VH-VL binders against q5slc1. Designs and how they scored, part 3

Target 1, 112 residues: q5slc1
Amino acid sequence: MGALRGRWAEEEALRFLLGKGYRLLWRNRRTPFGEVDLFMEKDGVYVVVEVKQRASARFGAPLEAITPGKVRRLLQSARFLLGRDDLPVRLEAVLVHGTPKDFRLEHLVLEL

## First folded at step 11 (VH-VL)

Design w3
Fold by ESMFold2, look of step 13:
Structure w3 (fold): chain C 112 residues (1-112), chain A 121 residues (1-121), chain B 108 residues (1-108)
Amino acid sequence: as target 1 above (112 residues)
Amino acid sequence: QVQLVQSGAEVKKPGASVKVSCKASGYTFTDYWMHWAKQAPGQGLEWIGEIYPNSGDTYYAQKFQGRVTMTRDTSISTAYMELSRLRSDDTAVYYCARDSKTIFGDWFDPWGQGTLVTVSS
Amino acid sequence: QIVLTQSPGTLSLSPGERATLSCRASQSVSSSYLAWYQQKPGQAPRLWIYDASDRATGIPDRFSGSGSGTDFTLTISRLEPEDFATYYCQQYDSSPWTFGQGTKLEIK
């Protein structure tokens, strides 16, 4: 089914972050700069959360960089959604390693 | 200069196996996942699977599970893809390709030049 | 598994014209996890666009990628003779990674 076959990893990531006290503002929100997976808030800071799924066993690997282009588009999307550019915004990732039956989550704060 | 150089063309009979090599140079071989893809004559690209050279960990597309084995030799910066129980529809060009080294990316750059495998009676 | 469907299958145009190549995904591809490759006969594919809209090193600015969700487009503003090739889209949102079947851009 189309709707039922959406991003299962995003559902797991959302559940995980809600359990950590994050508040959801928007999800799958389209902007002129791209789609934001999860736009959230934690302790007065707005958070863009990007979810990435891989079936391969990449858990615990060395930290990898985010591309400058993706940083730019995520920040542009945050400013669009907030209607201003002077608020603190943090970029985070939830890496979902594995398949629906057998997965692990890795939660990262991305250095800008 | 980052390069992936593959072994030469192979002609095999149905039921045989083929092992294609992919030698990497110009980068740290163990830092990047390596992928393999198939392109049958006149067809598009089909992802076969991936290997992490540092650990040897693999993941294969379901269609190839049970017939493909990916290995590597880190001492010579070389990845291998072996396909067993060959049949006529395995006739294709097989490519190795290096993954991106980014948190969110899995695009492929560069690609090897390709290895033609012909399965004929 | 995400199926990518490219259209048209073959696009016949002349140098100087604008080309628009479409890639539609069977489900949403979040964060624009999509790449484009160019392939000429007898050659390996070459990375052209990544993250839907970022040009790979050395790719001319007449090439632009756009889209999100299920609909992605590769546009060539003014075709040059060297641009006639087959183009493939690829998604990296959900394992396994998949490719579209290709659009052949040929001289009319």
Scores: ipSAE 0.713, ipTM 0.906, lowest interface PAE 1.3, mean pLDDT 90
Fold by ESMFold2 at other seeds, look of step 13:
Structure w3 (fold): chain C 112 residues (1-112), chain A 121 residues (1-121), chain B 108 residues (1-108)
Amino acid sequence: as target 1 above (112 residues)
Amino acid sequence: QVQLVQSGAEVKKPGASVKVSCKASGYTFTDYWMHWAKQAPGQGLEWIGEIYPNSGDTYYAQKFQGRVTMTRDTSISTAYMELSRLRSDDTAVYYCARDSKTIFGDWFDPWGQGTLVTVSS
Amino acid sequence: QIVLTQSPGTLSLSPGERATLSCRASQSVSSSYLAWYQQKPGQAPRLWIYDASDRATGIPDRFSGSGSGTDFTLTISRLEPEDFATYYCQQYDSSPWTFGQGTKLEIK
């Protein structure tokens, strides 16, 4: 029981997405290409959701896109988990700003 | 050509404060978070906190909260870290380091050359 | 906060040998939010690997990073004299950011 320690921000992200009608397929799944935080489905579309927590507020900062290497590994992992490479997969982020006592969520669809 | 150049070594007595500077060049200073880290003699690295130069927003590790102040002067592309009420275990090399500029990344590149702060009676 | 434990503390090897440096996290470091730094005496750390497996610019391909979850590895396939240094891992999964205590790779 006590070994269920993990990312608090991921728990909040999952709760948030479930409330938005996403369905969880896999969580923290390790593949030969890396780890996927949340592999989900929404309206018939498979979604890789990556969760990033920062205690500092990042509002007003110009965020850059996801690195090409990370995109590649997330897509390869999704194809591995699906067992095929011909299905569309959307990449999304949940940015968790703050601490367990005081946080805000930002939900983004990542352009590939 | 991206560089972080820090101020020189300091020798302080217990109870004093020290202010270390970190001058940035070769990039847009206000676009990247700046971090500070401590390395005590013969020891590993310890994260102190961060500042966003554009807004001046900061966040400090709990261990340093109440003793550290991070500031910046955007007109000269310089970040500062001040540590007050110095103790002997504050003797260390202090580094500034630039954050990555990516949605998911917080690795540090480049680092300043380090500033040795010695606290001795 | 996430504690990173590196092993071994000191690794004594000769040029030409293969080196394996381990970094273990106290909880899962999701999405491979992990970097490696090299530090030589009297110098600042230098970014070596980011996102667990991506080499920083100019880093030789004899260096490879791997791992996920709680276990991460930096491998040097064939040691060169310039590779002897201390290596630190760093996580950026959960604030505060933390470093391992380092593995010193020294000449046998």
Scores: ipSAE 0.683, ipTM 0.897, lowest interface PAE 1.3, mean pLDDT 90
Fold by ESMFold2, fold request of step 15:
Structure w3 (fold): chain C 112 residues (1-112), chain A 121 residues (1-121), chain B 108 residues (1-108)
Amino acid sequence: as target 1 above (112 residues)
Amino acid sequence: QVQLVQSGAEVKKPGASVKVSCKASGYTFTDYWMHWAKQAPGQGLEWIGEIYPNSGDTYYAQKFQGRVTMTRDTSISTAYMELSRLRSDDTAVYYCARDSKTIFGDWFDPWGQGTLVTVSS
Amino acid sequence: QIVLTQSPGTLSLSPGERATLSCRASQSVSSSYLAWYQQKPGQAPRLWIYDASDRATGIPDRFSGSGSGTDFTLTISRLEPEDFATYYCQQYDSSPWTFGQGTKLEIK
């Protein structure tokens, strides 16, 4: 159930993006293609933001690939939520490195 | 072919230490985090911790903090897990497993064949 | 940390039947941050499903994964003799990574 989501890292990612002028449209929205963590808007562009937490220190490491299947499902979910398929959608990640008392955020724009 | 080959079974006395090796082949050893997991006889899997072979950075589960040390030798593509102050409930099969190299994933593929460590009085 | 509870503990079925294995999380897990493993006696676990629904290389399409939030399933549409094994779920939503206790799928 979406009401049972207890992700502290997602809360920190949301606060960070709101502070950067992003606007939240939906959160933890389920679609036939998967779940979207944060569906947002910035400067007229729709943005799917996925949040990933790791306790290990990975800040500053080389970017790792996103799987083609995950890209497809995120884009399909965006189209479902928008009700159309002709709008640009940007994929972004917020990587949360560490624990609730000692963490760093890395904000990335993902290539489609 | 990606493979992880672990060292052979060991029998230890309580209070001793054991060092299990995991030799990687078929991929760039320094590109992937390596994980270790424990499976006591007839039981499920328990995550012990991880090491990044490139940097040597580690992170351990709280239960093992202070008794486990993970290291690697990049010249021979080998990861190691040492468990100290062994006790009878450390009897288990210990696995190494390679993490995914994806931005969002932390699934494990492949796994080593496992190393049985028996701690007997 | 997130506790994963699998049910049933043991599932006794015959070849040709449909199997449904459940994994419940103690708190919400993104459907993309869950994996399934198969393990046979005396063998290492093998990756079966990742990102909740993607089959690992070489895994037959009779296996499918689904679910979101706290409830995830692994379905085998028509059991083959080689499918009888123990299956574990694993979450990678929140450190530390955790596994379910397993469901043993055995021949009836």
Scores: ipSAE 0.656, ipTM 0.888, lowest interface PAE 1.4, mean pLDDT 90
Fold by ESMFold2 at other seeds, fold request of step 15:
Structure w3 (fold): chain C 112 residues (1-112), chain A 121 residues (1-121), chain B 108 residues (1-108)
Amino acid sequence: as target 1 above (112 residues)
Amino acid sequence: QVQLVQSGAEVKKPGASVKVSCKASGYTFTDYWMHWAKQAPGQGLEWIGEIYPNSGDTYYAQKFQGRVTMTRDTSISTAYMELSRLRSDDTAVYYCARDSKTIFGDWFDPWGQGTLVTVSS
Amino acid sequence: QIVLTQSPGTLSLSPGERATLSCRASQSVSSSYLAWYQQKPGQAPRLWIYDASDRATGIPDRFSGSGSGTDFTLTISRLEPEDFATYYCQQYDSSPWTFGQGTKLEIK
């Protein structure tokens, strides 16, 4: 049907976070540990934001956990991009439920 | 011990329908999305769609939209896939597979053993 | 939808050799939303690698996954007889989920 693929969901997530006062530093940055979707800053804290789109209606489903391996890779990527390891980094998710015509966002702060 | 056990092989004529079952055990059936995939003889895997057993919500690949119906019976932890208006190129092994239960993941583990559906005159 | 193209279609090698299987996506697969499956004849696929580089439980450490963006690889450092099978990649970046067409790893 010609739906946008991940790109549209990332754009919507970015617009949403900018509206919440986040500042964008980088997007779609590749590191030896993986790719970071959005690297942002909020109130002096660096934030890695990962965006996940699902066309199926998954809004309000039981809390899903991030895997420990993915946590480690995202934190390693953040420290690589910063060039230092002495600053706090927060992990967040924006879950985009649905399609470009009909979607809902869920914004989560991930436990470290 | 997480298991997905599928119904047995079926032989159908063109134009008929087939309903394949997938019985889950060893986990909370309603907590995980269930997926279905097709593998034609000697070919790779093709995703058909998904169902959330809790709500019955579904999403189908465009190729199968209008011919596939996924349902479930939560009382017996069983998912179903029905494919209608069968054609010869529907001859394949059909698999059910459980989605991951992680915030970013949609890999499939475990898979059912597969159900061979043969469509022939 | 994201098209995954695997290469080579068939890889003929001997036990003890190193195998490199390629999976190329038609668009960037964000955050390494990519898995690999092993399938032997007459069997269901089995999860092998998830999130591009994490081995599933019980998978030998001779298997490693790598890559980002559009290019991903599965590497077997030293082939064992049980490793000869067909391997599929699968993306979960954007619905609908899709699989590569497979790489058959066979004994030379």
Scores: ipSAE 0.618, ipTM 0.884, lowest interface PAE 1.4, mean pLDDT 89
Fold by ESMFold2 at other seeds, fold request of step 15:
Structure w3 (fold): chain C 112 residues (1-112), chain A 121 residues (1-121), chain B 108 residues (1-108)
Amino acid sequence: as target 1 above (112 residues)
Amino acid sequence: QVQLVQSGAEVKKPGASVKVSCKASGYTFTDYWMHWAKQAPGQGLEWIGEIYPNSGDTYYAQKFQGRVTMTRDTSISTAYMELSRLRSDDTAVYYCARDSKTIFGDWFDPWGQGTLVTVSS
Amino acid sequence: QIVLTQSPGTLSLSPGERATLSCRASQSVSSSYLAWYQQKPGQAPRLWIYDASDRATGIPDRFSGSGSGTDFTLTISRLEPEDFATYYCQQYDSSPWTFGQGTKLEIK
């Protein structure tokens, strides 16, 4: 099933980033190292964007860190998709807090 | 050492309520979301809901909405799950579990030892 | 919500053999938001694998997780007596979080 088998939060994240001037290159692209949610470009810089949805409101939680393993896999995937390993890649997150009828977005640039 | 210690087994009549406690130690209780899960005898695991101890914010699985209430007492680092209008298929082991503190992760580590709730006939 | 279906329901093998446990999702779990837990009778579940392929602290390297999209696998390269237990997969891609029904790995 199409939209029901996909991530509604990913669609909202994509619309949000396109509205901020990001350009989409690939989505849900599989690599030997994992799958990339959104592979985008902004101001000449390649960006891997990972989307995470939680129905509960998480605004009161302490800062969360990306795991070193996930960083490695995302960077390896980006290099595979680009076909080269000498370009800078930025990691970003779009956190979707809530449900389809009532949600808020939080956009973060992740420390590399 | 991070530990979650749950209250003892309960036997209840149909229609009653039960309140299970989960006492946390070895970490900052208010910094981590706490989850609850159900495991009926011989069956798999079912997620019930979550609470953030700092704010008291909760979210419940639709199946349990209206019958479950999750609370906490931050002064004693204890989370609670109350299930009302008990029926025979509520007989199960109930677990509390701590969420990960990562931006993308929601795996559970550690788990409490479990609390058996038996709903008598 | 995302339904996780594990197969087989029961897997009967001997120590020394390779085990392959499957977890299939009803929708894509596209960011590898998948964990595995081990549970022995009378005990709480224990985190085994997270993010589809990362072993939790202290988990032997004979355990490997893999997969993407809708199909995920837990592999045990050489079974030891302590590995016989029930294994559950869990997704954290989309709320509410859900578990598979489990695969019981038992001694043949």
Scores: ipSAE 0.655, ipTM 0.893, lowest interface PAE 1.4, mean pLDDT 89

Design w3
Fold by ESMFold2, fold request of step 15:
Structure w3 (fold): chain C 112 residues (1-112), chain A 121 residues (1-121), chain B 108 residues (1-108)
Amino acid sequence: as target 1 above (112 residues)
Amino acid sequence: QVQLVQSGAEVKKPGASVKVSCKASGYTFTDYWMHWAKQAPGQGLEWIGEIYPNSGDTYYAQKFQGRVTMTRDTSISTAYMELSRLRSDDTAVYYCARDSKTIFGDWFDPWGQGTLVTVSS
Amino acid sequence: QIVLTQSPGTLSLSPGERATLSCRASQSVSSSYLAWYQQKPGQAPRLWIYDASDRATGIPDRFSGSGSGTDFTLTISRLEPEDFATYYCQQYDSSPWTFGQGTKLEIK
């Protein structure tokens, strides 16, 4: 903690999801369509998880729309990583509100 | 038409304060975070901080913490940035800019036209 | 905080040429959390590219953004006279948000 390199919020998001029974398959995987933060599995379903950090206290705000372009790129990336397009994939977000010493997590399931 | 219209140019002496306004129109002012950025003459852009007009919550870049105060008046859809204890390197154009309204995005669109603050000794 | 370094500082080209502008981050950022802005003298910045590769409304398809990790590029396939301006990258991966120092694209 404290001196860890890379995206600290992503580390906290990963720890949180592992504690909820998610299994990590890949992280920070680049594909021709973009980068996937966390590619995971839960209850037999593949999950693309995107992590977003903001220092401002935005916890509990109404869910704002993900852009259609980002949805397409995340789904294309999932198909690329799986090597097939016939499996269900869920999109999720972990919003990290705050700073390394004072933060809260918000976990959301995104509609396609 | 979504617009951000800022107050006019200011000339201040070192040690004074300046308060720049940014009036929003064409959208729901309380739905979007508002940001402020600085551009010194001939230089690039520097993020100062943000305010959520709905709640009044703010967050400031460390460099400006203690000298900047951001406020708003939701009745007139106007955001304010006050910078105190001015010094010569505060001479710059100051911009307000609207945040995106997306779960992952924090790009800025639109920007105000800018307010030149000159700190003269 | 994440420092963005743009190169070159000034790029001198003629209309019709291809331009490649670089933005390098001091630490890895998600390819989804980078934007580009165009600014002409006396004007406010304008959003050009968001999420590394998506063009803002009304931006011509000769503009293309790409990159991941620490290296991002803005490419203009065939320069038009109106494209000569200064371009800034901005990251929104980690607070505080930061901008690159800009690349001035000027007519040769």
Scores: ipSAE 0.679, ipTM 0.898, lowest interface PAE 1.3, mean pLDDT 90
Fold by ESMFold2 at other seeds, look of step 14:
Structure w3 (fold): chain C 112 residues (1-112), chain A 121 residues (1-121), chain B 108 residues (1-108)
Amino acid sequence: as target 1 above (112 residues)
Amino acid sequence: QVQLVQSGAEVKKPGASVKVSCKASGYTFTDYWMHWAKQAPGQGLEWIGEIYPNSGDTYYAQKFQGRVTMTRDTSISTAYMELSRLRSDDTAVYYCARDSKTIFGDWFDPWGQGTLVTVSS
Amino acid sequence: QIVLTQSPGTLSLSPGERATLSCRASQSVSSSYLAWYQQKPGQAPRLWIYDASDRATGIPDRFSGSGSGTDFTLTISRLEPEDFATYYCQQYDSSPWTFGQGTKLEIK
């Protein structure tokens, strides 16, 4: 058995996205380029979803876009998992603000 | 140049309080969370907590909850950390550090120069 | 709380040698939410590596970070005199943020 996986924030993010009609393909998959939290599909598009938890109340705060290095590694991971590089892939984030007893979700589509 | 300049060294007796300041320059102070960390002599770094200067919202590590208060004055781009009921193991260098504002990042850059607080009888 | 354990505690090497510094997490650090800092005596820490493998501005390419899950490394391909310092890892996967206890890289 591999390393322990699963985080409370990731569980909540997954539940939230399943409720929006996303389909889960892979979870916590390691690649040579990093680990993908959730690899999903929606309306024929593959989606890499990264989950970030912060205990502080950061809902709605302005944030800069994802760093170029992170984009590259997430896309490389998607191509590795798919075994091809000619399929549409979207990057998304689920930001989990708070603690298990009191949290809010923020769902973002990341511009590439 | 982005810079964090902290107040000078303090010598305190057990039971007193200390308030360390951290003046920011070279960036929009209200856009970034500010963090505070402790480094006891010869030891590693320990996270104390964070403040969002725009709203004044704070979050403290449980070890410091009840003894630490973080505030700020946005008119002078200055964050403050106050530690009360000081004891000898509070002797340390205290740092402020700016968070990144990226979606996924919480690395610290830059750091203030540090403020030595010495607690002795 | 994620505990970060660095090894070795002290690493004694000479200029020109290769250094490998390890950081192990008590649970997986998803998406490589890990940074490295350099600190010299009497100075503040300085950001060195972020997101496990990205060098901060101005950091020489002899420094490289790698790893995933619970095991991360900082490698210095050819030590220069200015590289002898203490290095700390820091995770930002799960609040509260935590640091490793440090690896002191000292001249032999």
Scores: ipSAE 0.616, ipTM 0.883, lowest interface PAE 1.6, mean pLDDT 89
Fold by ESMFold2 at other seeds, look of step 11:
Structure w3 (fold): chain C 112 residues (1-112), chain A 121 residues (1-121), chain B 108 residues (1-108)
Amino acid sequence: as target 1 above (112 residues)
Amino acid sequence: QVQLVQSGAEVKKPGASVKVSCKASGYTFTDYWMHWAKQAPGQGLEWIGEIYPNSGDTYYAQKFQGRVTMTRDTSISTAYMELSRLRSDDTAVYYCARDSKTIFGDWFDPWGQGTLVTVSS
Amino acid sequence: QIVLTQSPGTLSLSPGERATLSCRASQSVSSSYLAWYQQKPGQAPRLWIYDASDRATGIPDRFSGSGSGTDFTLTISRLEPEDFATYYCQQYDSSPWTFGQGTKLEIK
């Protein structure tokens, strides 16, 4: 996929997480509650990973919050994709700072 | 109450520069990215670029690269946008707008009241 | 960059009617990174909807946003006189941030 096809940051995020031992289950899955970028598994925990790209540099900035509505929709999407609501689920972010030719990744675990 | 108050209307000649100010109040100015947008008469909105007041870091849309400079003065909670080498199609209302402070968001709230820049020749 | 195309350009309706405004993206907008703004003549835009479907503070529940991928809508279930304005969509999936060209909702 090309660098400017709207998926370059997601490809880099996926590559990074696979290198950390995450297992990919689904990507770019649409649910009644929204779209999930990456749905993965690590150490028996299901992980919804959302990827956010910004061309401007934001390294070293204070940790930004996730909105309650986004948390709700991501969790509802995980339950939909799993077909059940009794499994452990974690929300994570991969922040991609920069452009395809000059970027840095920041990996965050989001509190539910 | 969060508020952005912009400088007054300007009339400029082609080839000149204009510097629009945007004074923030009611929030921590250095914690939020500030954006600028252009709206030509009877037209839609066009994103110009952004600045992080804490660091001064900027990023500009390709169309404006080389003609726009965004700065700020954190001591008076004020952002600035300067547009150089003005031409007639730069006639527009220019808005500042505050970014969201969220991991996944870059929506704009609030907006300044706008500054009309007229380039007359 | 992601191009947002709004339709129709102008929508002429009467108070009490239902309005549906469309915003189409040139590529998928991941996780519904999309906002809507209302603008009246001589005024600044105002945030109306963010994250495709979340209403900004104070926005009436007759406004709802929906959609995913490339197709997004803003629906007004029962038009009030104050709702006649121009509406813009904006994406924040991929920099640079872009706006649609607007839909003018005018009284018939």
Scores: ipSAE 0.635, ipTM 0.886, lowest interface PAE 1.6, mean pLDDT 90
Fold by ESMFold2, look of step 11:
Structure w3 (fold): chain C 112 residues (1-112), chain A 121 residues (1-121), chain B 108 residues (1-108)
Amino acid sequence: as target 1 above (112 residues)
Amino acid sequence: QVQLVQSGAEVKKPGASVKVSCKASGYTFTDYWMHWAKQAPGQGLEWIGEIYPNSGDTYYAQKFQGRVTMTRDTSISTAYMELSRLRSDDTAVYYCARDSKTIFGDWFDPWGQGTLVTVSS
Amino acid sequence: QIVLTQSPGTLSLSPGERATLSCRASQSVSSSYLAWYQQKPGQAPRLWIYDASDRATGIPDRFSGSGSGTDFTLTISRLEPEDFATYYCQQYDSSPWTFGQGTKLEIK
């Protein structure tokens, strides 16, 4: 495949979400609490989207947990980027299963 | 008590094959991906590949593709790694390790005790 | 694939001293998808830190992980005799998963 800076899976996730009517606000923003892959908006709600790539065929596997530490850092990052903590924020994942030549996407809304 | 117990040390000639076993206990074997890693004497760790015991699906690092086969027997909660066409630089300790089973994580905990494979002339 | 380079290769210190171990990635490791393992001679590796900064169960507070992007650090605030071992970093941002070559922390 062609030369990509950073994560090819993130580019595919972004394209997928834009096609679903999400609006991109920022990407790859570093905060004191960690890096946010995609910070987006959909229907008046701010969305932190984390992208995870695995080459193995994990598509359609049972739901897996997110660690409490990761949840905390993502929410803290959202509040930092917005400069306030009274706005609706949703956490989402895009799981990219496979390789650049052969992949599938799984889109999840994460419980808070 | 979660535990991974591997088969004993092996001595092989160049060109032979070796099959290392990894028996899991204390958790649901089919729920977690299993990984294998290599550590040559005095060297660091190198990821070989992974298997999902539920489905038998595998993925191998390119360096090992064509020489490694990972399998499992869910009736005895045991994973296997077979390495063929052995050569002297395959002399190493081989580890199995359980994946984290989280949405974003692929760290390894616990690890098996390791299996020394020696390829001698 | 992402190459992880650890430095220094060997770190010689005394109990009571502060240790700083570095792991540098050949490309950005997004979302801090990085773990650290401790290994003593004749033993299997043990998970120490995950997600760059979270301690595994039972790991003492004197261990802390930090960093983002390409630069990650494992810090031991005050060395104890049991801390002398080899430490490996591992990334899980992009397949295949890779390890650093290790930093051996040895007693001076």
Scores: ipSAE 0.669, ipTM 0.897, lowest interface PAE 1.3, mean pLDDT 90
Fold by ESMFold2, look of step 12:
Structure w3 (fold): chain C 112 residues (1-112), chain A 121 residues (1-121), chain B 108 residues (1-108)
Amino acid sequence: as target 1 above (112 residues)
Amino acid sequence: QVQLVQSGAEVKKPGASVKVSCKASGYTFTDYWMHWAKQAPGQGLEWIGEIYPNSGDTYYAQKFQGRVTMTRDTSISTAYMELSRLRSDDTAVYYCARDSKTIFGDWFDPWGQGTLVTVSS
Amino acid sequence: QIVLTQSPGTLSLSPGERATLSCRASQSVSSSYLAWYQQKPGQAPRLWIYDASDRATGIPDRFSGSGSGTDFTLTISRLEPEDFATYYCQQYDSSPWTFGQGTKLEIK
């Protein structure tokens, strides 16, 4: 049914962050620089949250840093959505490990 | 230089099993997820599953669940994919491929050279 | 699972022309979790583009990737003889990872 379907992992990530006191500003917003999964606010700071799902039991696996290209595009997208480039933006990740019926969340702050 | 070198071509009969090896070199084998993909003759690519060599943890695509087993031997930096109860539509080139080592990435680089498995009666 | 549909199935062009290859997803592929691979007969696939628009090491700048959501494009600004091959898109937004069925770029 319908042309598009939402991401289940993104729904769980959003619910989780709302429960932690984050406020949602925009969701799934396309910009000239890419798409932002969740654009939120917490304690007066704007936050770009990227959600990544993997069905395997990957909790605790070593991960490298976010690629420079993705950092650039996420920051450019945030500034586009805010309409200004002088505000601080925090990058965060919610890693969703598993499937819709059996998953775990890992929340990371990717400060710049 | 990062390389994945796979075992040679195999011919099997229906109902048999095949075990394909993938030897890694030029990087720390246990740090990267390894994936396997199938390409039937003249067809596109199909993901089979993945293994984390450090822990041995696996995840398989539902289509292959129950017939595929992925293992590894960290002492020789080698991953294995075994496919059982072979049937004619299992005839394909099977590839191993290394995952990226980034928070958000799951692209594959490099790929092994491929192993042709032919299932014929 | 996310189905990727590539179009056209076969694209017949001459060297020097511009090629545009399409990859459409059955649901949104957020955060540009999309890669492109080139494959020639008898060879393994090779990573060409990752994160929708980033070229892999050594890939010529005549190749560009773009798109978001459900629509992604690989563009070759001026075809060279070595560019004629099959191209696959792959998503890594939601497990299981899936590939498009390929677009064969052939000499007209």
Scores: ipSAE 0.680, ipTM 0.897, lowest interface PAE 1.5, mean pLDDT 90

